# Ledger of designs, part 5: VH-VL binders against Probable carboxypeptidase X1 (CPXM1)

Target 1, 162 residues: Probable carboxypeptidase X1 (CPXM1), of Homo sapiens (Human) (q96sm3r113to274)
Amino acid sequence: TGCPPLGLESLRVSDSRLEASSSQSFGLGPHRGRLNIQSGLEDGDLYDGAWCAEEQDADPWFQVDAGHPTRFSGVITQGRNSVWRYDWVTSYKVQFSNDSRTWWGSRNHSSGMDAVFPANSDPETPVLNLLPEPQVARFIRLLPQTWLQGGAPCLRAEILAC

## First folded at step 1 (VH-VL)

Design t4 (framework fv_tarlatamab_arm2)
Fold by ESMFold2-Fast, scan of step 1:
Structure t4 (fold): chain C 162 residues (1-162), chain A 121 residues (1-121), chain B 109 residues (1-109)
Amino acid sequence: as target 1 above (162 residues)
Amino acid sequence: EVQLVESGGGLVQPGGSLKLSCAASGFTFSSYAMNWVRQAPGKGLEWVARIRSKANSYATYYADSVKDRFTISRDDSKNTAYLQMNNLKTEDTAVYYCARGGDYYYGMDVWGQGTLVTVSS
Amino acid sequence: QTVVTQEPSLTVSPGGTVTLTCGSSTGAVTSGYYPNWVQQKPGQAPRGLIGDTSNKHSGTPARFSGSLLGGKAALTLSGVQPEDEAEYYCLLSYSGARVFGGGTKLTVL
């Protein structure tokens, strides 16, 4: 059986528990990387519905601190919600840690290499990836590998965990 | 637990002023937008004002019915939001609630118990 | 003058399913209006249920769901409980303004 959502979409996971390797702007920071989050409506709003890494970030990652040892079973991703731009991650890897310093990756059991999860092909449709083997850890990272050509690595996410 | 407690309500005469306070506890106050919503006796809810976090320069927004008369503010060091109400009218009589919202979301998830403001002679 | 319209009252039996709707005088409601749903029980302060169309707040029971239906925002309750008897308000966001609907009184019989 799968685990329920951890709480990125519901805001049960606070903004302080979300981190990223970089962000294009504060309005595209890790706190914006929540499933189903939407772009702004107020006059002068400078934010969109996604976390987006800087274009020059060679090793982008999006991190969630579950606060305690947690069984991670799956990841749901969407692309960027925006009224004028298309950006989405097309593949990513997943890493785990108990201390945010030592990391281990989710692996493909057949090859023994890091699992590469196919992700999004449009901005809105959620894509679920179940982990080949659920992992118990405090932290989980998503590491974009490929994204829309001419775009930036942007995503919205939810984590399935118990 | 997350709590919001309003205070400062009371009886005032038309043309008077009143300042409401909303004391927050149980969450990182400085990260959230804060809203004031009112409800006249026996009527529905009316959104009044919103103030964003420091990350968004404390940007403020007001309903047309209160613009230029009411001022929303906050003091993050005291975990408190305020509503300064000037030039009060009998139509401003209502229970005033404070409610937290996301700085980048429009939903209001947690509300206080409200404070009654009565504008009458 | 923008008007947000809700059904004034609806009745549902315990265990039943009911859908409340929220329409705008400006046209079809889309996710760009960030529909919010708020519950208020008699004599109590309101509490948030749904933000941004379908995004449930952390305290919202699983039986509540938000969606878009027929050009309106919708709040669906499945497996209704007696304690769900309340007023339900929708809130729509426009650039620079937020407008509540008139509320729906849900009676659970």
Scores: ipSAE 0.000, ipTM 0.486, lowest interface PAE 13.0, mean pLDDT 86

Design t5 (framework fv_tarlatamab_arm2)
Fold by ESMFold2-Fast, scan of step 1:
Structure t5 (fold): chain C 162 residues (1-162), chain A 123 residues (1-123), chain B 109 residues (1-109)
Amino acid sequence: as target 1 above (162 residues)
Amino acid sequence: EVQLVESGGGLVQPGGSLKLSCAASGFTFSSYAMNWVRQAPGKGLEWVARIRSKANSYATYYADSVKDRFTISRDDSKNTAYLQMNNLKTEDTAVYYCTRLYYDFWSGYFDYWGQGTLVTVSS
Amino acid sequence: QTVVTQEPSLTVSPGGTVTLTCGSSTGAVTSGYYPNWVQQKPGQAPRGLIGDTSNKHSGTPARFSGSLLGGKAALTLSGVQPEDEAEYYCLLYYGGAWVFGGGTKLTVL
C-alpha cells in the first residue's frame, strides 16, 4: 500500500506550512494551493481556487513543510478552479530539503537528470505522479516548468507521504 | 426563449465614439459572462471583449486591437451589456455581435448570439 | 502573435463525411484550449454548435461531432445535408482571450 495524503486537502497541514516563491495576490497565495479547494463565489470575493505565481517570477516554486523528516512518495496536482480564468501547470520538477536552504531534486533513473513530471491538461482532473525514488526530507517543493499558453503557473496539490 | 438584441450601431467619423447595447431576455443574465464579437464586411469573426458575472467581480478582457479604446460594461438591473467604443478607426467597421458564454461543470461555450448591429467608420 | 488556422474551403457531396480542423500556432491543441465551433449561414448571425471540444449545444444535429485529432480540434459531419452549407469557425482559449480561426467555407454539392 502506498503512503497516504499528507494533509493539504484535509487542512491537517496548516497555512503556515505552505510557502511559495511569489503570488499574484493574497487570494492566489500558497494557502490556496490545496487539492480540491474552490474559487470564492460571493460578491467581492478576491480569492480563487489555486496558488498562482506572479507572471515575472522566473523560478516559481510551491513549498510544503511537513514539520519533521517525512517519506515523500507522490504528488497529486490540479489546475486552477475558477469560473473567470483558466490556468494550469503542464509539467513540473520536485525538490527536497531538510533545512529549506540546501535542495536536491527528484531524478529520472534512466538519464540521471532531474525528473520532469507531466501534469495537468485541464483545471479539474487530478493527476498523480509517483516519485521514482521516495525521499526522506522535511520540505518538498514543486517547481512548475511549463503551463497553459498565455496563462500563469497555477496549481492545487496534495502530497503522498508517511 | 433566450434572446440577445444589439443596438447603437451607425455611421461615425474616424476618431469618433459609439456606445453599443445588448439587451438580454429569457435567462438569468447576471449569472453569465457576456462577450462582443465583430465581423468586418466579407471577413471572419473576431473576438473583441468579455465581461464576467458579479460572482467573478465583473472582470474584463479585451483583444489587443481594441485595448485602451473600448470598454465593456454591464447593468444587471437592466439585463444589458454595453460596449463603449472610443477613438474609432476605419478598421473597426464591422457588424458587432453580442454573445453569452455558457459555463457549467461540463461545458464552456458560446451558445446564443444576437442578430448584430452594423458600425461603419468612414469619412 | 497567436494564429488559429482552419482550411479556407472544403467540398463534400450530400450524404458524405467531412472533417474540418482547427490548429494553433502555439502548439498541439488540447482540451485546455476549450475548442468551440460556430456555424454561420450567409446573412445570418452565428450559432453555437460545439463547446469544450465535443459538447453539443442542444440544437445541434446528431450528425455533428467534435474531437481532438492529430494535435488539432476537429469538427466532423457524417451524412452531410444540403442545409449544412455554411461558414464554420473554431475558437480557442488562451488564458484571457478567445481567438477565432479564419473560418472554413463548406460547400455541399
Scores: ipSAE 0.006, ipTM 0.488, lowest interface PAE 11.8, mean pLDDT 86

Design t6 (framework fv_tarlatamab_arm2)
Fold by ESMFold2-Fast, scan of step 1:
Structure t6 (fold): chain C 162 residues (1-162), chain A 123 residues (1-123), chain B 109 residues (1-109)
Amino acid sequence: as target 1 above (162 residues)
Amino acid sequence: EVQLVESGGGLVQPGGSLKLSCAASGFTFSSYAMNWVRQAPGKGLEWVARIRSKANSYATYYADSVKDRFTISRDDSKNTAYLQMNNLKTEDTAVYYCARHKDYGYSYWFDPWGQGTLVTVSS
Amino acid sequence: QTVVTQEPSLTVSPGGTVTLTCGSSTGAVTSGYYPNWVQQKPGQAPRGLIGDTSNKHSGTPARFSGSLLGGKAALTLSGVQPEDEAEYYCLLYYGGAWVFGGGTKLTVL
């Protein structure tokens, strides 16, 4: 009940506000990392339903620019929607920034260590993670830590913010 | 090993035509934009043309100096990019390189580059 | 015609620090120009060093860094080595097309 969806699924957040460390192809770019986006034929090409980092990306991240200081309270993730293969992120960390250059992590308040959020176990079921302490920042990043063995870090997301 | 190899260069008379090839290996060629960049003897690098991946409908872009004379294309089944050069001029004399770039975001470097192929336009 | 300007030549001593700059005739260079830096040694093919202002290629030595400085893109080398003697080119993005700077010949003496 805290904060509503920021607007990845509704397209209220434009493609220009979504960035990633890398992508396997344009059809798996950050603009495809929207909650409930589906694979399909667009502009004569098959676009899969997810953002997917390239295979050599050792430190993958998916970034959202909220455009102004925003209170981030939660994250919803799904795996890749595809008729061809299975890929999903199984755990991730969250980072925040006001300038996209200096980042601080969401932390477990008891241990003081970076919070690691358990994520998906299938391609379609949304998994909600509420942040232990909501953060006010302009940018939020999701950093995949683990993903399906034999697969790639792929996700669809929504951010809860107000 | 990720590599690009250019071929097809040679001596041609002004007004002639030549087709260059850039053979790729060691990576998923179909996911990358491919560029042609040239360097005249003793001069700097000049970007010539770019072709995007199938995900971006093979969109093509050209430098004004070569527009309407050069055509960039690709064959993903052969992991090869091409540069068809028509109505060649003496000022087109250069080493022609192909270079890979990510087909999104423009945040990434131009790497790798091929070793280049020399095109000489002279009577 | 859009012109991208670099220093024609710079000299630095081994172990020293040098900064190369890259300017645009269209105005102050911002991250929206996606400044890239490429190195070319004599008789060799070019290689990518930096993308989007400061994003280093995995093969780029730690002594290289990219930034924006005074309305220009900048490439800084700290602790210069003799093997860094080369031509350095910047590229700026203009809506689909890339434009190279004239190149900077870095001499390490």
Scores: ipSAE 0.000, ipTM 0.473, lowest interface PAE 18.3, mean pLDDT 86

Design t7 (framework fv_tarlatamab_arm2)
Fold by ESMFold2-Fast, scan of step 1:
Structure t7 (fold): chain C 162 residues (1-162), chain A 123 residues (1-123), chain B 109 residues (1-109)
Amino acid sequence: as target 1 above (162 residues)
Amino acid sequence: EVQLVESGGGLVQPGGSLKLSCAASGFTFSSYAMNWVRQAPGKGLEWVARIRSKANSYATYYADSVKDRFTISRDDSKNTAYLQMNNLKTEDTAVYYCTRGPYSSGWYYFDYWGQGTLVTVSS
Amino acid sequence: QTVVTQEPSLTVSPGGTVTLTCGSSTGAVTSGYYPNWVQQKPGQAPRGLIGDTSNKHSGTPARFSGSLLGGKAALTLSGVQPEDEAEYYCLLYYGGAYVFGGGTKLTVL
């Protein structure tokens, strides 16, 4: 069954429940990885519209803690909303955990290998990916696999869960 | 064969309103973002507003100088983009150009421009 | 306000080579800024020359080329012709908005 948004966009999921492998700056931290969040529009604004991993992060991930066992059914992503530059993730994998230590991946039903979801091709258009098989877990991670050439892995997200 | 024709320019008083139209032909209008760009007499180009295609939910963007005063819109059935200008100021005096933006899939170019329509804001 | 910087004016002789640059106050210009170049002759509407860093628009003469050089977008004219005398504007994309450079007046003499 289709589940409603978990609450990244609505702020129902607090900043403390969002974590990432790294961030280029505070203004590009995981708390900025919320669907439809907008960049600050003034020079010197430290807030931008995305989470962005730092340049040297070879294994980037963006994590959401739902706080309790939750049925994850889908992921919506956007690229970076910025007055400074373009960045977006073009493909990602999804992982789940009950303890944030042991992780299992979303799998392609036919091949049995990790599912690779095609993501964004521009900074603003939301792309929905329904998970092949909904998973019950407390934590969900998005793992960027590819992104805009010459750019960085940046995203805004919403999770569909119930 | 691509053609963009602006209309609706003219003389208006400060605080007045004016609506510009951009009639497009020779291409699949609905697949392109559309932009308004202006040029004050003797000055450079300034991007004003953009509206994306239906594939991108008609998302709109504005330069800070015109936010809350200008509204960009489009009617794909008429192959026409619009710029509603409210609370006009003397510094809004410029030739206003319509130009097609990126293709809906993300290509970014300002390849074709209209001939422009002059807006003069004067008391 | 984010600023896009171009040389105010450049001069080149017919048949010569000239490179115009386009820099951003936010840092090095990469392909993610989708640099565009437009040409404007006196009394005429602008016309697009190059989109997405190096992709020529239909009708752009072969002597024009776009690239990224030293953290800036660049427009190079090789074998300049008298009709290339014009104002050249670069345009950079910043997520939601576009910002034009101040323009470069190219004089051919």
Scores: ipSAE 0.000, ipTM 0.471, lowest interface PAE 16.8, mean pLDDT 86

Design t8 (from t1 with heavy chain N56Y S57G Y58G A59T G101D Y102L G106Y S107Y Y108A Y111I; framework fv_tarlatamab_arm2)
Fold by ESMFold2-Fast, scan of step 1:
Structure t8 (fold): chain C 162 residues (1-162), chain A 122 residues (1-122), chain B 109 residues (1-109)
Amino acid sequence: as target 1 above (162 residues)
Amino acid sequence: EVQLVESGGGLVQPGGSLKLSCAASGFTFSSYAMNWVRQAPGKGLEWVARIRSKAYGGTTYYADSVKDRFTISRDDSKNTAYLQMNNLKTEDTAVYYCARDLYGSYYAFDIWGQGTLVTVSS
Amino acid sequence: QTVVTQEPSLTVSPGGTVTLTCGSSTGAVTSGYYPNWVQQKPGQAPRGLIGDTSNKHSGTPARFSGSLLGGKAALTLSGVQPEDEAEYYCLLYYGGAWVFGGGTKLTVL
């Protein structure tokens, strides 16, 4: 049996536990990087349905603080939900940390190189990637490697953890 | 990979009807708006109709030249968009293309079909 | 009736630079019109080049660029190649509907 969702979609993980290297705007900040979140344009909700890094961000990352040592087993991603545009990440790497300063990557066991996970090809379909080896850490980062041409790295995510 | 294929064109008399189909493959069709665009022989491209995804209300839009005669629809279970053309006129003679649309901001009209010819003649 | 206006024809030498423009009868073209550029060669289906003003579609050569200039959308080709000879259409978004320009026949001599 795999580990259950950590709680990005359910809001068990608070906005203060989500960080990113950059964001295009507040409405595309890390708090918007939750699985199944929708674009909101009513009652002052001008936020879009994804986290999106600045297009000039050379080293984008989306970070989740689980608050305590946690066994990370998988990642689910979607693209951007928007009435304005579509963006999605097509591949990413995963890193872990206990202190948010020293990081280690999820690795392919055979090659010893960082694992590169194929991700989305449309805005809505969730793509699950199980980690080759579950890792115990407090923090997990998703590092977009490729994304829709001419676009920005944008995603919605859920983490599988126990 | 990602492709759109039109079908249903042919010869029809003025006042007649035809239904065109646009079959999609290689992408999540239900997430996209779909467009019909036509080109009369030796003339430029003319936008005809658009249908939004069901997530955005399935709203339909038409060029004034075809309003009240043409109906755009979609069947997401079959990954297919349709154009029902009624009361056809000789000026409707054209190659009809379908093209996908990412709600205006990114890669609208990035994927086109090869087209299907509709000839309206007596 | 909304009209989208393009130059009917333009000529450029191989290796040269040319800019095509796209204007609207309703006023200055802004990014809210989501200007798109499409290339069509004789006997072929149209090919998308640029979406959302300046966003290049996959496979669009680096020599093509899109922008907004002087209240119009613009398509610039730098270092033009013979194979760039084609008709170029712009299209603008009007609240759900699209309108094509009349097209520009680009001749490379």
Scores: ipSAE 0.000, ipTM 0.469, lowest interface PAE 17.6, mean pLDDT 86

Design t9 (from t8 with heavy chain S30G S31D A99T D101G L102Y Y103S G104Y S105G Y106R A108Y I111Y; framework fv_tarlatamab_arm2)
Fold by ESMFold2-Fast, scan of step 1:
Structure t9 (fold): chain C 162 residues (1-162), chain A 122 residues (1-122), chain B 109 residues (1-109)
Amino acid sequence: as target 1 above (162 residues)
Amino acid sequence: EVQLVESGGGLVQPGGSLKLSCAASGFTFGDYAMNWVRQAPGKGLEWVARIRSKAYGGTTYYADSVKDRFTISRDDSKNTAYLQMNNLKTEDTAVYYCTRGYSYGRYYFDYWGQGTLVTVSS
Amino acid sequence: QTVVTQEPSLTVSPGGTVTLTCGSSTGAVTSGYYPNWVQQKPGQAPRGLIGDTSNKHSGTPARFSGSLLGGKAALTLSGVQPEDEAEYYCLLYYGGAWVFGGGTKLTVL
């Protein structure tokens, strides 16, 4: 589709525009869900390289507010960058909204069901998924469906948009 | 009011098998992960196995020292967790404790049973 | 392979303050390791003291506190009592598995 990165990796999208259903800790909050972010030391504390949902979160989601109507064309994901463990999302769905209250999903044209995108199989390799049909909306959500057996739903992401 | 009671320990020959039980009461068992932890005579504690609640898929995890030999399971209708131990080695001689866990470490290892002794000898 | 390190032994006088530490061979300990602290007195089953870094379990005396300190998990006892003489174990979480430290024998003299 040829749309450029929205700006999660570049920090053009501010932390205040990233939300999630839950997070295990502040150091694994939605502001850590940026493509290529690395585990490291910030302000005397060690932060990990991912957003990770809390164990009790049955319906995890990671949300980006583009601030205005935006054409979403693709999603790039990575797993957790960590010095002590492995976690990655293996499949996810995508939803869109103009008001953060009413959502519609990216769909498979043939089945009419929500599209399920195969995602990561290791912590570092970026996996690009182009949306079957680009959508114009203000908000985009990633909804982890499956993740590494024995792990947690953790991801880093970038959104392709224009 | 939380109680955990282990049973099934005993003397067994190397290469033998034992099945331990952990009977729970005083809490909503099905909501909790369950852990087995052992302690060899005069030694420290060693984590052995964990099973998640059914809501989180009942996934199981094992220490490398027991992987492929031990199987953790649960029966929520009986409020009981189990540890099936196969191909036992002398190094498996220990007191085996069961202990509960909830919410990513927040309510983990808070209550323990009194333990059941497993001796693998001769 | 993965090693969790504790001081083998520490001594403190009654009424004193002592801090036990828990380090990881994989790097600095953060809250993402869900540090837990467990007490075991001779001839008794272990008892949980602290979950998730600083959350006191039911029945844990007010003199115990958990924290992160210098890239390690820490258990601090202030106003130590004779009955606090025990083995103290920390646990850290590694992607599904829990790993115990070697334990610290606290002597109250």
Scores: ipSAE 0.000, ipTM 0.496, lowest interface PAE 14.8, mean pLDDT 87

Design v1 (framework fv_levilimab)
Fold by ESMFold2-Fast, scan of step 1:
Structure v1 (fold): chain C 162 residues (1-162), chain A 119 residues (1-119), chain B 111 residues (1-111)
Amino acid sequence: as target 1 above (162 residues)
Amino acid sequence: QVQLVQSGGGLVQPGGSLRLSCAASGFTVSSNYMSWVRQAPGKGLEWVSGIYSGGSTHYGDSVKGRFTISRDNAKNTVYLQLNSLRAEDTAMYYCARGRYSYGYYFDYWGQGTLVTVSS
Amino acid sequence: DIQLTQSPSSVSVSVGERVTIDCKSSQSVLYSSNNYLNWYQQKPGQAPQLLIYWASTRESGVPDRFSGSGSGTDFTLTISSLQAEDAAVYYCQQYYSTPYTFGQGTKLEIK
């Protein structure tokens, strides 16, 4: 019924297809925003388990380039996997584009306003949001609206698409 | 068309200061990772500093505490402030654009500006 | 810091020949099936230009005679059917961790 995962978790979507408005550090860049990615610091890696926007970023976004027109049907998010702190996005909006310049938002059918999806309440539990109306586009963006008080907007994601 | 135009190099004595400028056109510097890479005469490339799209900065160990990278979004320009210059800082300094907000690979480079530190 | 060592340091070949340039990393730059390694070309008096990123992906506008291969710690840039304009210094670069580091460079001369 729903479309399968696009491939953030499986690495079918390469790191070059992931972009963000900002990143706190190398180890929290968009390439780390993959569903179920784990903190690597204890294993000798320098990377933590999420994409995290910089604290000064007033309008954060996480972007996926599907490479061709694609039917986007849903979004799965998790918070940050880390051994020393908690961060997670609690709500976000979704935008689409065919050219990465002109964007349109996922809308609530009844109100006509941009849809605001409730997201995570802990670092690990995946939360699925089905889009009210699947959209055909090449690019999809997740725009964090709220996040854990005192924390930063951090997420891991997977996109459901066909 | 993406273009990076550099200025601000010159000759300075040890202990002196210079500010290098990198003016961008065809894209917005706040949307990309921006970096400075230097090359001493007849030597290889050395990464010096970077600024993420969000404004966070990082530096190579040889320049920490002496160099400061910054940007002016209104002017679409990236700067590198060089302080406490040493003879070993003599190099051609390039500004370079990271393809993405995060960096990864440098797809456009400025023409370079020469910094000479001599007594 | 990750150290990149290139070999050879210099090579002289004729137009139409093939050349390979090796880049060895002091530690793996492979994460999640992605190799965090690039190749650049620098002609005398010019800024470097991106040739290959993600170890094997050719940059737009780069001739198909340039190819990258390898994984983990051992990487190779191959230039087939050399042309006169290929005379340059070639650098590998890792972006797996900061500080970002470059190899020492390989000078390619075409006789």
Scores: ipSAE 0.006, ipTM 0.552, lowest interface PAE 11.0, mean pLDDT 87

Design v2 (framework fv_levilimab)
Fold by ESMFold2-Fast, scan of step 1:
Structure v2 (fold): chain C 162 residues (1-162), chain A 118 residues (1-118), chain B 111 residues (1-111)
Amino acid sequence: as target 1 above (162 residues)
Amino acid sequence: QVQLVQSGGGLVQPGGSLRLSCAASGFTVSSNYMSWVRQAPGKGLEWVSGIYSGGSTHYGDSVKGRFTISRDNAKNTVYLQLNSLRAEDTAMYYCARDLYYKGAFDIWGQGTLVTVSS
Amino acid sequence: DIQLTQSPSSVSVSVGERVTIDCKSSQSVLYSSNNYLNWYQQKPGQAPQLLIYWASTRESGVPDRFSGSGSGTDFTLTISSLQAEDAAVYYCQQYYSTPYTFGQGTKLEIK
C-alpha cells in the first residue's frame, strides 16, 4: 500500500500552504492547482481550473507546504479544466526543502542529474508519477519543464505522502 | 539519542562468508538511506554499498555480486552479507546514516573488523 | 567514477596556526545550487565524523574554526586556529553520483 493523498483535492491543505513562482491571474493562482478543481465564476471573477504560470516565467514552480516533515512518495497531475482553452504540462521535475530556502531535487543517482517525469497529454486524465525514492521534507515543488506548444504551464495536482 | 551499534566481524578464510549487523536507535532505518563504508588497514575510505528508504540497493564495483545489503525493519537493523571473501576485503567496516537532504553521512557506527586470512 | 585528489598528503603545524587542505575533483560536483562535497575528520581508532557538507555548511557541534569553501572542482577545508585535538586524518567525499568516492586523506600532525 502506497501513501495516501496529502490533501490538495480534499482541502485538508489550506490555500495558505500553496505558492507558485507566478500566476497569470488570481483565478489561476496556486490555490486553483488542486486535483479535480473545476472552472467557474465566483465573487464576480472568472476562476479557471488550474494554476497557470505567466507566459514570461522562464522557471515556473508550484509549491506545497506540508507543515511538518513528511514522506513524499508520489505526484498526480492533470491539465487545465477550462471552457476557453487547452493547457497542460507535459514534463516536470520535483524538488524538496525543509526551510523553503535550500532545495534538493529528485535525482537519477546513476547520472547525478534531475529526474524528469513525463506528465499530461490532455486536460483531464490524471497521471501518477511515483518518486524513485520517497523523500522526507516539509516542502515539495513541481517544476514544469515542457508543456503544450503555444500554451502555458498549467496544472492541477495531488501529492501522495505519509 | 541517535546511535548505530555494529557487530558480526571476525576472522574468516578466503572464500568464506560473514554477516555484519548495524542496529539503529533513536531513528528508523526504513525512513533513511543507510550506507556501508570500509577502510583497509592504514588506507583510506571506500564506499561499498547503500540501501535507500524505498528499498533499492547499490554497490561499489569491487563488491558487486558478492555482497548483499538488506534491512529488517522490525529489528531496526541493517545487514551486510559478505560472500566469497578475498584477502583484499580485509578492512574495518562502518555503517552510516546516509542523509539525502544533506548529501552526507552524518552518523557512523563504531566499526567492525573483518580479517580474511588463511 | 569521480576521483578526488587531496593536497597535501600530510602536514605538520603548531597549535594556533592556520592550516588549509585542498580537494580537487575530476569533474564538477555542483548540482543546482549545491556542491555535493563533504569533509570528514577521523582520529586514530575512531569512526569518521562529519565536519562540513555542501562544501561550506558546518555540521551541528562543529567548532567555527573549521570552514569549507570552493565550488565545482576545487575545494578547501580551513582550520583557522589549530588546537591539539585537531590532529587527525581529514577526508573529502563527493555525493554527486554513485559510487560515492573519497579523497586519499590528509594527515594533520601537531608539532
Scores: ipSAE 0.006, ipTM 0.619, lowest interface PAE 9.3, mean pLDDT 89

